# Ledger of designs, part 3: VHH binders against ATP synthase subunit gamma, mitochondrial (ATPC)

Target 1, 283 residues: ATP synthase subunit gamma, mitochondrial (ATPC), of Arabidopsis thaliana (Mouse-ear cress) (q96250)
Amino acid sequence: ISTQVVRNRMKSVKNIQKITKAMKMVAASKLRAVQGRAENSRGLWQPFTALLGDNPSIDVKKSVVVTLSSDKGLCGGINSTVVKVSRALYKLNAGPEKEVQFVIVGEKAKAIMFRDSKNDIVLSVTELNKNPLNYAQVSVLADDILKNVEFDALRIVYNKFHSVVAFLPTVSTVLSPEIIEKESEIGGKLGELDSYEIEGGETKGEILQNLAEFQFSCVMFNAVLENACSEMGARMSAMDSSSRNAGEMLDRLTLTYNRTRQASITTELIEIISGASALEAAK
Below, E stands for the ipSAE of ESMFold2; O stands for the ipSAE of OpenDDE; V2 stands for 0.75 times the mean of E and O plus 0.25 times the DockQ between their complexes.

## First folded at step 1 (VHH)

Design d01 (framework vhh_8dlx_2)
Fold by ESMFold2-Fast, scan of step 1:
Structure d01 (fold): chain B 283 residues (1-283), chain A 124 residues (1-124)
Amino acid sequence: as target 1 above (283 residues)
Amino acid sequence: EVQLVESGGGVVQPGRSLRLSCAASGFTFSSYGMHWVRQAPGKGLEWIGNIYYSGSTFYNPSLKSLVTISRDDSTNTLYLQMNSLRAEDTAIYYCARDRGYSSGWYKPYYMDVWGKGTLVTVSS
């Protein structure tokens, strides 16, 4: 090991420490920006759950699992956790007369699940974090899912934010208008009251479609914000660990640098002394 | 090709019951919702009801006590059971495929495939 090699390693480690500290600050800033919105959005979907019902164990012909993950890594186990839960839901809801498919949000879950489940993935969306998260952006995503995927129930898998050190894997179920009509009192009542027209008009059944779509958008908005908070919290923790590890490595390299430098100086002095002795002998 | 063929129509006495069938071919029947629609002579189309791919049904409230819609996915067949037939029930009866998602995103005016119809005449 030369002094120059150790010096170059020290420079690299100092750069890593600086970068990880900056990344931690960026994650902390982003967490502050989304945490309030995530907490406030929890109340947004509750009226729909009360109106349309909550049936997490409902047995349906076609389930679609919406897996929320991040595009970037360095956020602990949050992505592996939602993939694990999503795969468990697939197994639980699969059967002779049942179909289960995936909608993947985020590059990390896409990469993991495309290796062994590609045939069951009907839609994947990435780069959701390219622009600031807002309801309009998530509503567009929700609409894209509804237009591209047929389902009886949507099972949204995400990391609910509890604290910067505690994230709770969560599954939220949203039912199709068909299932709401079958299973909920409000659906049955709307169907019974209607006198449908078939050309140029709307039916009472379309009200259930609009309610279900709005419910999905609200639940998805909350889920996306919760997952973003969990991602930022996990990244803060990961960057803090990386920064501390870099600091420890820097300390060790500093000791190595001092030892190597002293050894190199000693060697140079010995060579100079030996050379001077040879010159004295040669006169 | 996608095709719907109604059968079971004919002349029937008032107060009797009648069951119509609709045979579907050329598509995955079990993945689609289906509708029954009728047209009385010289009148417009009247929606009777629909059945989702799960078997859930919704009926026109004016007809709810008179009709039952069912399906058999193993034979790709849709049924309309009519009870207590009246002269006013004389019409051509059509089955139609819902253009919406099989999950229930239905708008009754979004029927994209129709049968040619079967005539039901209720006369004394």
Scores: ipSAE 0.000, ipTM 0.116, lowest interface PAE 18.1, mean pLDDT 75

Design d02 (framework vhh_8dlx_2)
Fold by ESMFold2-Fast, scan of step 1:
Structure d02 (fold): chain B 283 residues (1-283), chain A 123 residues (1-123)
Amino acid sequence: as target 1 above (283 residues)
Amino acid sequence: EVQLVESGGGVVQPGRSLRLSCAASGFTFSSYAMHWVRQAPGKGLEWIGNIYYSGSTFYNPSLKSLVTISRDDSTNTLYLQMNSLRAEDTAIYYCARGLRYFDSLTPYYMDVWGKGTLVTVSS
């Protein structure tokens, strides 16, 4: 190995360190911009439930899984995570008389799922976060899904933001008005969550439809903001790790460079000393 | 065979700390959320908290400052660290396997449970 090769390697590593530090700062700035909005949007859809030990999913004939991913990479495992959860939901809800379809949001999940599951994808949307995310933008997407996709249950898969180093894969379920009526009629646990609002009314269908549409918009808005926060947090962590690794690599290369220079000087000195000894012996 | 085995229970004095362990086998431990649940004598189940594969932890608000849940995926082991133990913490402690994700309709879903380990806080 040569001193020049080590020097060229050091230049490359310094550039990686500079770029990853810059990317970390950009992700941190973007996280600060959206974190408060994500946290505030949680209150829009949060009923609490006691321990539920024996029902992992609603048994319906048609489930649609809405998978939220990013358009850009370098954000750790957030995209592979939502794809894995989405595929798990497919297996749990598939059956002889059951259908599962996907709605994909974001370039990264689209790329992964189009390879293996293209026939089960009914809608794909990209560049949702090209402009600053707002309720109006997300509500249009939610409305498009509700009007163009048939379902009994919508299962929204996203990364809920907990901290810069931790995110929680989350599934939020929205039931169709037809399923809510059916569950209320048979006295199921899920029907009881909303039964309080619909007592002996002649307008049940209209009220349930309006509530389901509003609920979906609120859940989608929170999910999109949560996923954006998790993307930025994961990118910060990934860039921090890359920058730290580049710094360590730079330190190792610097030691190698110094050792190579020192070895070269030592070899030259030994040759000089050996020559001087040979000349002394030739007297 | 999917199994969870709790250990570390026993008699402990009030104000002291105790760490419980849960050894998992027969499934891909690193892919699942894990829960801690307790049952005091003559009372119902009380959810303590959970930890997802990502390391994200969520706690019962009434217990948040008193407990820490952690996991070691290399040894397939779940931990519950309890500090400042009180007589009211006397219970059988269970570890349980959750989902790979948080489900808003079934946030406390658990399908595999250990047999439990008894913790007695004596005074």
Scores: ipSAE 0.000, ipTM 0.310, lowest interface PAE 11.4, mean pLDDT 78

Design d03 (framework vhh_8dlx_2)
Fold by ESMFold2-Fast, scan of step 1:
Structure d03 (fold): chain B 283 residues (1-283), chain A 123 residues (1-123)
Amino acid sequence: as target 1 above (283 residues)
Amino acid sequence: EVQLVESGGGVVQPGRSLRLSCAASGFTFSSYAMHWVRQAPGKGLEWIGNIYSGGSTFYNPSLKSLVTISRDDSTNTLYLQMNSLRAEDTAIYYCAKYRSWTYYPGSKGMDVWGKGTLVTVSS
């Protein structure tokens, strides 16, 4: 093995270390930019949970699973995790008189699920994170889903951000206006909506439709921001690991380089000494 | 405000190739899936294919290997490359925009259409 080969490998590993450190810093900066918004957006949907109750186990005939993933990789297992949860929900909610369809957000989940679930996918969205996320952008996506997808319940699957080493797979359920109305008829908490004043031409159906649309937008906004934070956190962790591993490899290569260099210098010295000795002996 | 303008149509001989362009304005082109649709004289609309915001393409199986759809987000332009043109390819060609970022094939999400460009394949 030559000193030059080891030196070239050291340069390669040092470049990888530099690039992964830079990528970690970029991910950290992006995480800082969105983390506060994600945490604050958790409060947006709480009033709906109070009004509509906890509905994660509601049994319906048509469920739509909204799977949130990233467009870019190098972010640990966040994308495989939401795909696994989405498939589990399919198994739990599918049946002889029950259908389950998917709405896919992000290139990574799209690539995985198009292989074996393509016929069950009604909408796919990519490059949502190309520009900084805001409520208006997510609200347009939510509106598009509501206009083009028929459902009784929406099951939103995302990675809730806890820390750069801990992401919590989470499912949030949003009910259609028809299901909300039926729930209120059986004497649930929504029965109190009968007490609300109707003004102008607005009907109870229109009020429930507006409520469901607004709830979905709020939940979706939070879910998208949470998933973006989890993506950046996972990428930071992955880049930190890669950078540390590169640093360790660089240290080992430096030891190898020094050893090879010392051996090469010793060989050169031996050749010089041997040459001088041979010349003297030839007298 | 929101506009799609097709160009590149005309008379072309059988077996030749032709590239159509669609110039988009008034919306964030890079965020939307774009479609090509054609209508032959006396026939209904025939879907040719689409290109998603991420660059993935889906084609009508009957036209696969005869057409290629591409986009240039820096110039807000959609392209349709057609090879080995036949007399039955004579039609008005339309570009269309999905109403949201991307729709899986089979949805009815197109909300903006161009006026069309005529392609006539004749000797």
Scores: ipSAE 0.000, ipTM 0.127, lowest interface PAE 15.5, mean pLDDT 76

Design d04 (framework vhh_8dlx_2)
Fold by ESMFold2-Fast, scan of step 1:
Parts: C-alpha cells; sequence; structure tokens
Structure d04 (fold): chain B 283 residues (1-283), chain A 123 residues (1-123)
C-alpha cells in the first residue's frame, strides 16, 4: 500500500470523525432544547383520556393514519419503525366497507410510502421543524388536517421519547365529533358530557367540535415534540457509533502508515550505511 | 376589491407539461387557503386540489400523480403544475379563494373565483 493512499484515507476518516462528533453535539443541543417541552406537553392530553377514555380498538368506517417521521436521516430505526406501525394499522383497520388513508409528516416516511401507497396518502407535510417547533406551528398543521381530511378516527403514529437510548413506538387515537356523539348516545364514558350545561346558544355538536379540535392539537403537539426528541436521541447514538468506528479505522490506518514509514526510513538508512561502507572500502 | 386572474392556458400536445398561474389582489393572500378547480366542456366542476396558507397541500386522489400546487406569497401568486397532459385534461381552469370548510368532512366553500383560463390538449 503506498503512503500517499494511506495518508488520503487517514484524512478522509479524520473528516468523518470530526463531522460525526459535531453532528452528535448538534443533536445533543437540539435534544436539550426540546426535551423539557416534550415532557411538559404530556400533560396537555391527559384530561382527554380521563374524560373520553382510551379508544385504540374502536371500530370505524374511515380511519386516517398520521405518520410522524423526520426530514433528515442518520437517526437509527425511528422512521422505518413508524412506517411499519402505520402499515400494520392499515391492515388492521381495512375491510370491505372500511377505508384507511395516510397523512405523512416528514421527508423520510414520504419517500418510503410514496413508492407503494401514494394513492392512499391524502396529505403530506415536510420541513415542519425548519424553524423551532412551537404550538402555533403544530396548531396550523392540525387545523389543515381537520379541515381537509375526511375521517371517523385519526391514528397518530410517533416515537415517544423515554431516554437517549430508548424510544417507544406509540399510537394515539382521536375521534371525530360525529363518532364521539354516537358513542355518547350509547351511554359510554362520553355520556358524562351530557352533564355540561349548554350556554350562549352553543349546541352539543359545537362543544364536541371544539373539544375534538383542542384534543387533536394537544395530542399532535405532544407527538411532534416526542418524535423530535426520539430523533435527536437516535441521531446522537448513531453519530456516537459512527465516530467510534471512524476512530478504530483511523487507529488501523495510523498503524499501517507508521509501518510503511518505518520501512521507508529503514531502507533509506540501509542505503546510507551501505554507501558509506562502499566509500570506506574503496579507500 | 378582491381579484383572481388566471394565466398560462393555451393549446398543448398530449404528454407535455404546463404551469398555470393565478395572480391575487385586494386581500392578504398569505392568510388564505387557495384552490384549483376545472370544468371540461359539457361536464361539471372538478376539484383539483388546494394549498393552505401554511403551505400544506391536499389533492383530488384521481389527479394527485399529475399535478402539483404551490404558492409564492411574496408575489401573491398561486401555481398549478400539470404533467403528462391528456385529451381529457381539456378544460377551463379556475383558481378560488377558500372561506370555510367543515371539520373532518373534506368539503370546501369558496367566496371568490377567477374568470378561468382555457387549456386545450390536442394533437
Amino acid sequence: as target 1 above (283 residues)
Amino acid sequence: EVQLVESGGGVVQPGRSLRLSCAASGFTFSRYGMHWVRQAPGKGLEWIGNIYYSGSTFYNPSLKSLVTISRDDSTNTLYLQMNSLRAEDTAIYYCARETYSYWGSGRYYFDYWGKGTLVTVSS
């Protein structure tokens, strides 16, 4: 192996090591910025679970699966995981008189799912996190979905953040006001809403509409922040692995370089010594 | 006075692409969702798709692979990019401003429409 080839490889590997270390620090910084907000936002949807109950297995005619992914890669399996869960939900909720459609958030899930599910995707959004995530941004997205997508139940698929080494694929279900009203008629947990007094000309339908809109915004805001934290944690882990691998490669290349250099120096010294000996012998 | 003016229509050969523009004036364009709608000769109105003020898009599933809607809020302009044009794409194309939609219904209400621009796909 020539020393020039080894030198060029060492430069390349050193650059990879520097870049991956920098990317790890950026991911760590971004995680610090959003982690507290994600944890605090878990409280936003808790009252709805207490009031409306958990409805993960509710049987409806039209389900829409909202798949949350990242725009950038190098974040382990977080994107492939939400796609896998989203496809499983499609199979579980599809039937002869049932329809399932997708709302895709993020470039990575869009690229994967446009290959074989493009006709089932009713809305796609990218670059949601181009600016720092805030409630107003997510509320606009939630409003876009609610106003333009027809559904009975909305299934939000995201990666819930547990730690920098652990994320939990999670599905949150939000029901349309029509389904909530239907369930309340049957005397389920939603029947408790009938205890609320209607004031100022507002109807039960208007109250349920406002409640569902607020619930979806709260759940979506939490889901987006959770997924962002999981992305940053997974990226930190991926970059740490890449940096370590680059370090090991650099060590092997350094050893090869030193061996080649030592061989070259030894050869040069032997030539000098041999030359000096020849001159001495000639005298 | 609210005005919407479509442009970019004309005669095109099958298989080619065409981009339509809609110039908006008389309102704060960046605050409104916008739609594209077409009407083929002797047929009813067909909704093509929309773009919200946020930039999110939603398309008619039957046309999704053939069209892209975009907007430029700095110039108050709405665009419709059409690819792989077919004879059945011959229609008058309108841009429309969104006023209201029902939550979860996928239905729209429009308050202002342009005059339309004719697209004729012929050999």
Scores: ipSAE 0.000, ipTM 0.130, lowest interface PAE 16.5, mean pLDDT 77

Design d05 (framework vhh_8dlx_2)
Fold by ESMFold2-Fast, scan of step 1:
Structure d05 (fold): chain B 283 residues (1-283), chain A 123 residues (1-123)
Amino acid sequence: as target 1 above (283 residues)
Amino acid sequence: EVQLVESGGGVVQPGRSLRLSCAASGFTFSSYAMHWVRQAPGKGLEWIGNIRSSGSTFYNPSLKSLVTISRDDSTNTLYLQMNSLRAEDTAIYYCAKGFYYGSGSWPYGMDVWGKGTLVTVSS
């Protein structure tokens, strides 16, 4: 192997190391920006879940699975994981006279699921993270889903952030106002609501609809932030691993380069000596 | 390593109250539904109730008026408050972790169980 070939490999590996270090820093910066918000948003949905219940095993005629993924890759298994969970939910909720549809968020899940589930995808959204995430932006997405999708239950699939080395596939369920009303009173909460005076033409049905819509927005906001944190954490881990591997490769190539150079010098000396001897013998 | 350790069991007289605790470790406690289950001597398992990661509770209808389940996510502790204890409440009480993470935990899905704590109701 020539010193030129080793030099070219060293240059390539050094570039990979620089790029992966830069990408790790960018992911770390983005994680710091969203982590606090994700953790603080975990409590947003609790009051509504206490009032309306969170029966995730409820048997309904129409389930909609909302799959949260990233637009960019190099983030470990986060996207394949939510797709796997979403497909499992499809299997669990499909049946005679039962319908399951998908709402896809993110380019990566869209690309995977369009291959074999295209007919079941009712809505696809990408580039949600192009601008800094805020409640208003996610609320617009939630409203778009509610206007374009008929459902009895929404099952939101995302990666809950634990650490840069650990994210947890999570499913959150939001029930339609009709299903909430059909269920028995949970902890007497629905009976309490019946006793309230409803003014301005607002009916019990309208109140339940407003509560369900707000619950969905709160759950979606948390889910989107959690998934963004998990994406950044997974990317940090992937880039850190790539950078470390590149460093080890560079070290090995440096040793190879030094050995090749020394071997080449020795060979050149032997050739010079041999050439001189052959020339002398030829006389 | 996921671990659940029940405590607070013992001998208690009929008509009194008792609170059981379950100390959880090795997982993100706040993200999982938690269950209480009991087994009376020579009988099968009886589900008492659960508490979701959201704090919402669901009880066995036959026990709803007699028990309260609560959690303290800051200390990773699950509680079972029992009132008006009867001889029939004599059992080994188990805490159990829900199968799915977060609010998506199934009502009867249980992944990991503690070793149990004995409650004896007798005079």
Scores: ipSAE 0.000, ipTM 0.103, lowest interface PAE 17.7, mean pLDDT 77

Design d06 (framework vhh_8dlx_2; at its last look DockQ between E and O 0.50; V2 from the best seeds 0.00; counts 0 for: pae O 2.2 > 2, grease 24.8 > 24.2)
Fold by OpenDDE, look of step 2:
Structure d06 (fold): chain B 283 residues (1-283), chain A 124 residues (1-124)
Amino acid sequence: as target 1 above (283 residues)
Amino acid sequence: EVQLVESGGGVVQPGRSLRLSCAASGFTFSDYAMHWVRQAPGKGLEWIGNIYYSGSTFYNPSLKSLVTISRDDSTNTLYLQMNSLRAEDTAIYYCARLPKYYSWSGTRLSFDYWGKGTLVTVSS
């Protein structure tokens, strides 16, 4: 192996190390930006969930799985994980009298699920991460989803952010007003709603509808932010690992380079000495 | 080629009713959600409502006029029934197709095809 070949390889590896380091920094910056938002959003959905409940194991006829993924790659296994969970939910909730539909958010999940579940996908939305998402935007998305699906239960699958190195696949469940009402009759916490005098002419059903929709939007907002955090965290970790690996490779190549260089020098010296000796012998 | 052609527009007196039609061709009409949108002179686009492939309809709650959206999948036709028309309803009315798979702009629905529009003028 020529010294030049080794040098070229070193250059390439060094470039990879630089790029991955830069990508890590970018991801870190983005994580900082979204993490605070994610934390603040946790208080938005909690009151509604406390009121309306989150029952992921509820048996319903119409289930919609909202799969939240990233649009961009290089973020480890976060996308495969949400897809895996989504597929599991399908298996658990599909049956002769049970319908399961997918709403796919993000390019990566779309790419995966279109291969085998295309017929069950009712809506796919991509390019969400071009700009920082705010509540208003996510609320529009949520509204779009609600307009496109009929559901007894919405199951939002996302990666909850724990740390830069850890994410938790999570399913949040939003129930339809009808299901909420039924559950309340069986002894659910909603009995308290009956104590509220509905002023203004709104029906209980309308109120529940509004609450459910709002719950969904809040849960979606939190989920999107959590997922974004998880994405950035995963990307940071991936890039860090890549950068370290590149560094190790660079060290190895450096050793190889030095050895190769020494060998080359030795060879040249031998050739020179041999040539010189030959010339002397010829005299 | 996907085509959407609106018809039924014209001049109508206040309080009257008007039915608009949108003829769709070049795609499987029954597989798509269809929308009505209008643009009044000097104003932005206003979403009127939509009908999904399931037949479910949704309307802009800000609309003051009574509207009904329906579809006939056998004839690939979308309808907009407008009742009790007012001067404020003067606009170009568009039918638009919503894809099942789309890029989200974060602000509004992304329609992939639009008709040329039909003008509705409400005047006494």
Scores: ipSAE 0.135, ipTM 0.496, lowest interface PAE 2.2, mean pLDDT 87
Fold by ESMFold2, look of step 2:
Structure d06 (fold): chain B 283 residues (1-283), chain A 124 residues (1-124)
Amino acid sequence: as target 1 above (283 residues)
Amino acid sequence: EVQLVESGGGVVQPGRSLRLSCAASGFTFSDYAMHWVRQAPGKGLEWIGNIYYSGSTFYNPSLKSLVTISRDDSTNTLYLQMNSLRAEDTAIYYCARLPKYYSWSGTRLSFDYWGKGTLVTVSS
């Protein structure tokens, strides 16, 4: 191997190291920009979950799994994890008289699931993160899902952010207004509200519809923010690992470069000495 | 290429019934929710209703008693049955499809394919 070949490899590895360091810093900046909002959005709906029914084990006839993934790769196992959980939910909820469908957010889960679950995908949205991740934007998407997808239960699958080294696969369940009303009538905590006289002209059905819309918007907003944080954290970890590996490889190449350079000098000296001896012998 | 072609429009006397058809091609019709929308002269678009791939229907409450939406997945055809037609039902009637696979645009999901419309005129 010539010293030029080793030197070219060193340049390439150094460029990779610089690129991965830059990608780590960009991911870190994006994480800081969204992390506080994700934390503040936690529990936005938690006080009302028991009232409206958040029971992942509830037996419904139509389940829709909302799988949140990234559009970009290089974020570790974030995307494969949500696909695995989504497939497990399919197995748990599918049956002869039960239907499970998918709503997929993000290119990576779409690519994985399209190969073997295409017929079960009812809606697929990509490039969500090209726009601001604020409540208004996510609520518009949530409303589109509610108005264009039939369901008894929505099960939102995402990676809840814990730290840059720890993510928690999470499923949040939102029930349709029809299921909430039925559960209220058979002894749910909303049954206590039936003794309450409603003033102001709203029906129980209108109130439940508005609460379900708000619940789904809030859960979806938190889930999108959590998954964005987890994506950025996983990308930071992946880029940090790549930068360290590049540094180790650069160290090894430096040793090879020095050995190759020494061998090349030794060969050149032998050639000069041999040539000088041949020239003197020819006299 | 996705195509939606409406037919069945024309001049109809008040009080009569009319059935509109929408022939779909270029996509797996049975996988999509389909919608009917109309536009009266000088007015904005008015949503009439939809039908899901399951056969479930939803209607504009103001039109609920006057219309019925059905589909035949074996012929890729969407239908709108209208009864007791009135002069105010004079409009161009469109069938429309919402996208199933799309890139988020920052705005509400809108219909990605429309028919050219079929004119219904309710006149004596």
Scores: ipSAE 0.446, ipTM 0.688, lowest interface PAE 2.1, mean pLDDT 83
Fold by ESMFold2-Fast, scan of step 1:
Structure d06 (fold): chain B 283 residues (1-283), chain A 124 residues (1-124)
Amino acid sequence: as target 1 above (283 residues)
Amino acid sequence: EVQLVESGGGVVQPGRSLRLSCAASGFTFSDYAMHWVRQAPGKGLEWIGNIYYSGSTFYNPSLKSLVTISRDDSTNTLYLQMNSLRAEDTAIYYCARLPKYYSWSGTRLSFDYWGKGTLVTVSS
C-alpha cells in the first residue's frame, strides 16, 4: 500500500469527522429550540385524557394509524421504530369486517411503508419541518387529515422525547364523535342536550365534532414536537458515534502511514548503502 | 387525464334550492374523498365540505344546515344540494380533489385538481 493512498484516505476521514461534528452542533441547536415547546405542549392534551380516557385497546371497525417520522435520515432507529409499532397496530386491529389504514407524516416512514403497505396508505404528507412547527401549522395539518380520512379511532405513533439518548415509542388514541358518544361519560351527558339547540346554533353532534377536532390538533401538536426533539437527539447521538468512529479510523491510518513511511525510508537507506558499497568495491 | 366538470349553476331567486353536479373522469373516483369549495366575488376560497369514499360527509359548521353532499360512484358524479339560498351564497362553486400524497405547503386548500367552476347568482 503506498503512502499516497493512505494520505488520501486520511484526508477523507478528517473531512467526515469535521462534517459530523458540525451536524451534531446543528442538531443540538435545533433540539434546544423545540424542547421547551414539546414539554409544555404535553399539557394541551392532558385535559382530554381526563375527560375522554386513553383507550389504546378500544375495538373499532375502522382504525387509522398516524405514523410520525422524519424527512431526513442519520437519526438512529427512530423511523424504523415507529414503522414497527405502526405495523404491530395494523396486525392487532385488522380482522374480518375491520379496516386499518395508514396516514404517514415524513419521508422516511413513507419510503419504508410504500414497499409493502402502499394499498393501505390513505394519506402521506412530507416536508412539514420546512416551516416553523407552531400550533397554527399543525392544526391545519390535523384539519386536512380529518377532512380526508374516515375513522372510528386515530392511533398516533410517535417518539416521545425523554433525553438525548432515550426516546419512548408512544401511541395516543383519538376517538371519532360517534365513538366518544358511546364510550365516554361526557358524550352521554351531551346527549341530554340533543333535544335543544345550544346557544350559537350548534347541535350535540357539532359539539362532539369540535371536541374531537380540538383534541386531535392538541395531540398532533405535542406528538410532532416530541418526534422532532427525538429526531434531533437521535441525530446528535448518531453524529457523535460517526465522529468517534472517524477519529478511530484516522488513528489507524496514521499508524499505517507512519509504518509505510518508515519502511520506505529503510528501503532508501538500503539502496544508498548498496550504492556506496559498490562504489567502494570498484576502487 | 384527470378532469372535473361542474354543472347546474345559474341565476336563482332567494329562498330557493339548487343542486350542483361534478362529473369526474381520468381516475378511480371511488378511491378519493371529494370536496366542494366556493369563491364569492372579491373574497377568498371557502371550503364547503367533503364526502369520503364510504359516503360519510364532513361539512363547514357555518354551512352544515344549508348543504348536503352526495356521490354516485357508478356514474363518477359528485353532488352539492343547497337549500334556502341567500344573496351571500353568490359565488363560483368548484369541485376539487385533494392528493393522497403531497408535500406540506402550509395551506389548508392544497387541491391537486379543480374543475373550471360553475357560477351561482342569487338575486331577485
Scores: ipSAE 0.434, ipTM 0.659, lowest interface PAE 1.3, mean pLDDT 82
ESMFold2 (binder alone), look of step 2: mean pLDDT 81; pTM 0.808

Design d07 (framework vhh_8dlx_2)
Fold by ESMFold2-Fast, scan of step 1:
Structure d07 (fold): chain B 283 residues (1-283), chain A 126 residues (1-126)
Amino acid sequence: as target 1 above (283 residues)
Amino acid sequence: EVQLVESGGGVVQPGRSLRLSCAASGFTFSSYWMHWVRQAPGKGLEWIGNIYSGGSTFYNPSLKSLVTISRDDSTNTLYLQMNSLRAEDTAIYYCARVKSYTYLYGGTYRDAFDIWGKGTLVTVSS
């Protein structure tokens, strides 16, 4: 092929390498900023596990699966994986007289699930990451979900950040006040709530409602930060891979360019020599 | 031939420091993210930390402030500095090169890495 075509491809690949290196740096910077907050936010959720227990297998009539995804791509399989887990939860919790609905967070899961599962989606939220994530922003989202969705159990599906090479699909379960009260009455793990002293004249139902709302906000805050860390880590990895692949492509194109240029020079020299020889023969 | 060779392991007393080295050959070391991973006897793999091609480091939160990872691209060498060693730090330490697709999802650390060293044993005992 022509030297110009190879040269144009080399320029395109160099641009891709520069862009992917810049995107990697941005993702690494964002991961650094969010990682500490995600790790610290785990402490917000842990007290509720001690008090209310961890009930991933609780059997209820209405489950709502909250699927956390990103708005932007180029982050490996994190979005496809939370969708697969969410669909598996649907199959596990659906049945005669049992209802499963979805709440979708993020553009990527919305796009995937609207094609096949639109009738089961009760709420979708996008552009959560338009501004830097903070507790107030996530608590508004949590409140919006609680006001618009009825449930017995919320099952929050997200990518827990373990390390830059390990992102763990995780499901966290939050129970409605009605289910917490029922569990408390039968003397399960939640039976310990009956031992708490209620002062100030608030009803048990009011306290359980406030506790459930606060728990959901804390779990959502942690889950959103964990998912953001996993997104940044996966994107950083993907961009580093793309940059390296672009570099390898550039090396191969450089070799092709040098070979093509050398062949062109050789051809031109042969033509010049042949022309000179023909002119000498004509005289 | 692409290979990684760890060195610097041995018996060390509790509370002391130790630096491990990993010599890389057969590839463009400066272009790759490098990781340190350890395995204590009878336990699974534990990720220690990594260093990107640009020099930025990330560490396992449980080991933060106890380890430092660095690299010397001119000598193709990766380092792990460990401080305040404890008996529970007794393990085989591996350096590993991450695959082009470096994110591991729902699997193990072994699936994330394409090249591993043979490991170097660190024993912390009095």
Scores: ipSAE 0.000, ipTM 0.392, lowest interface PAE 11.3, mean pLDDT 78

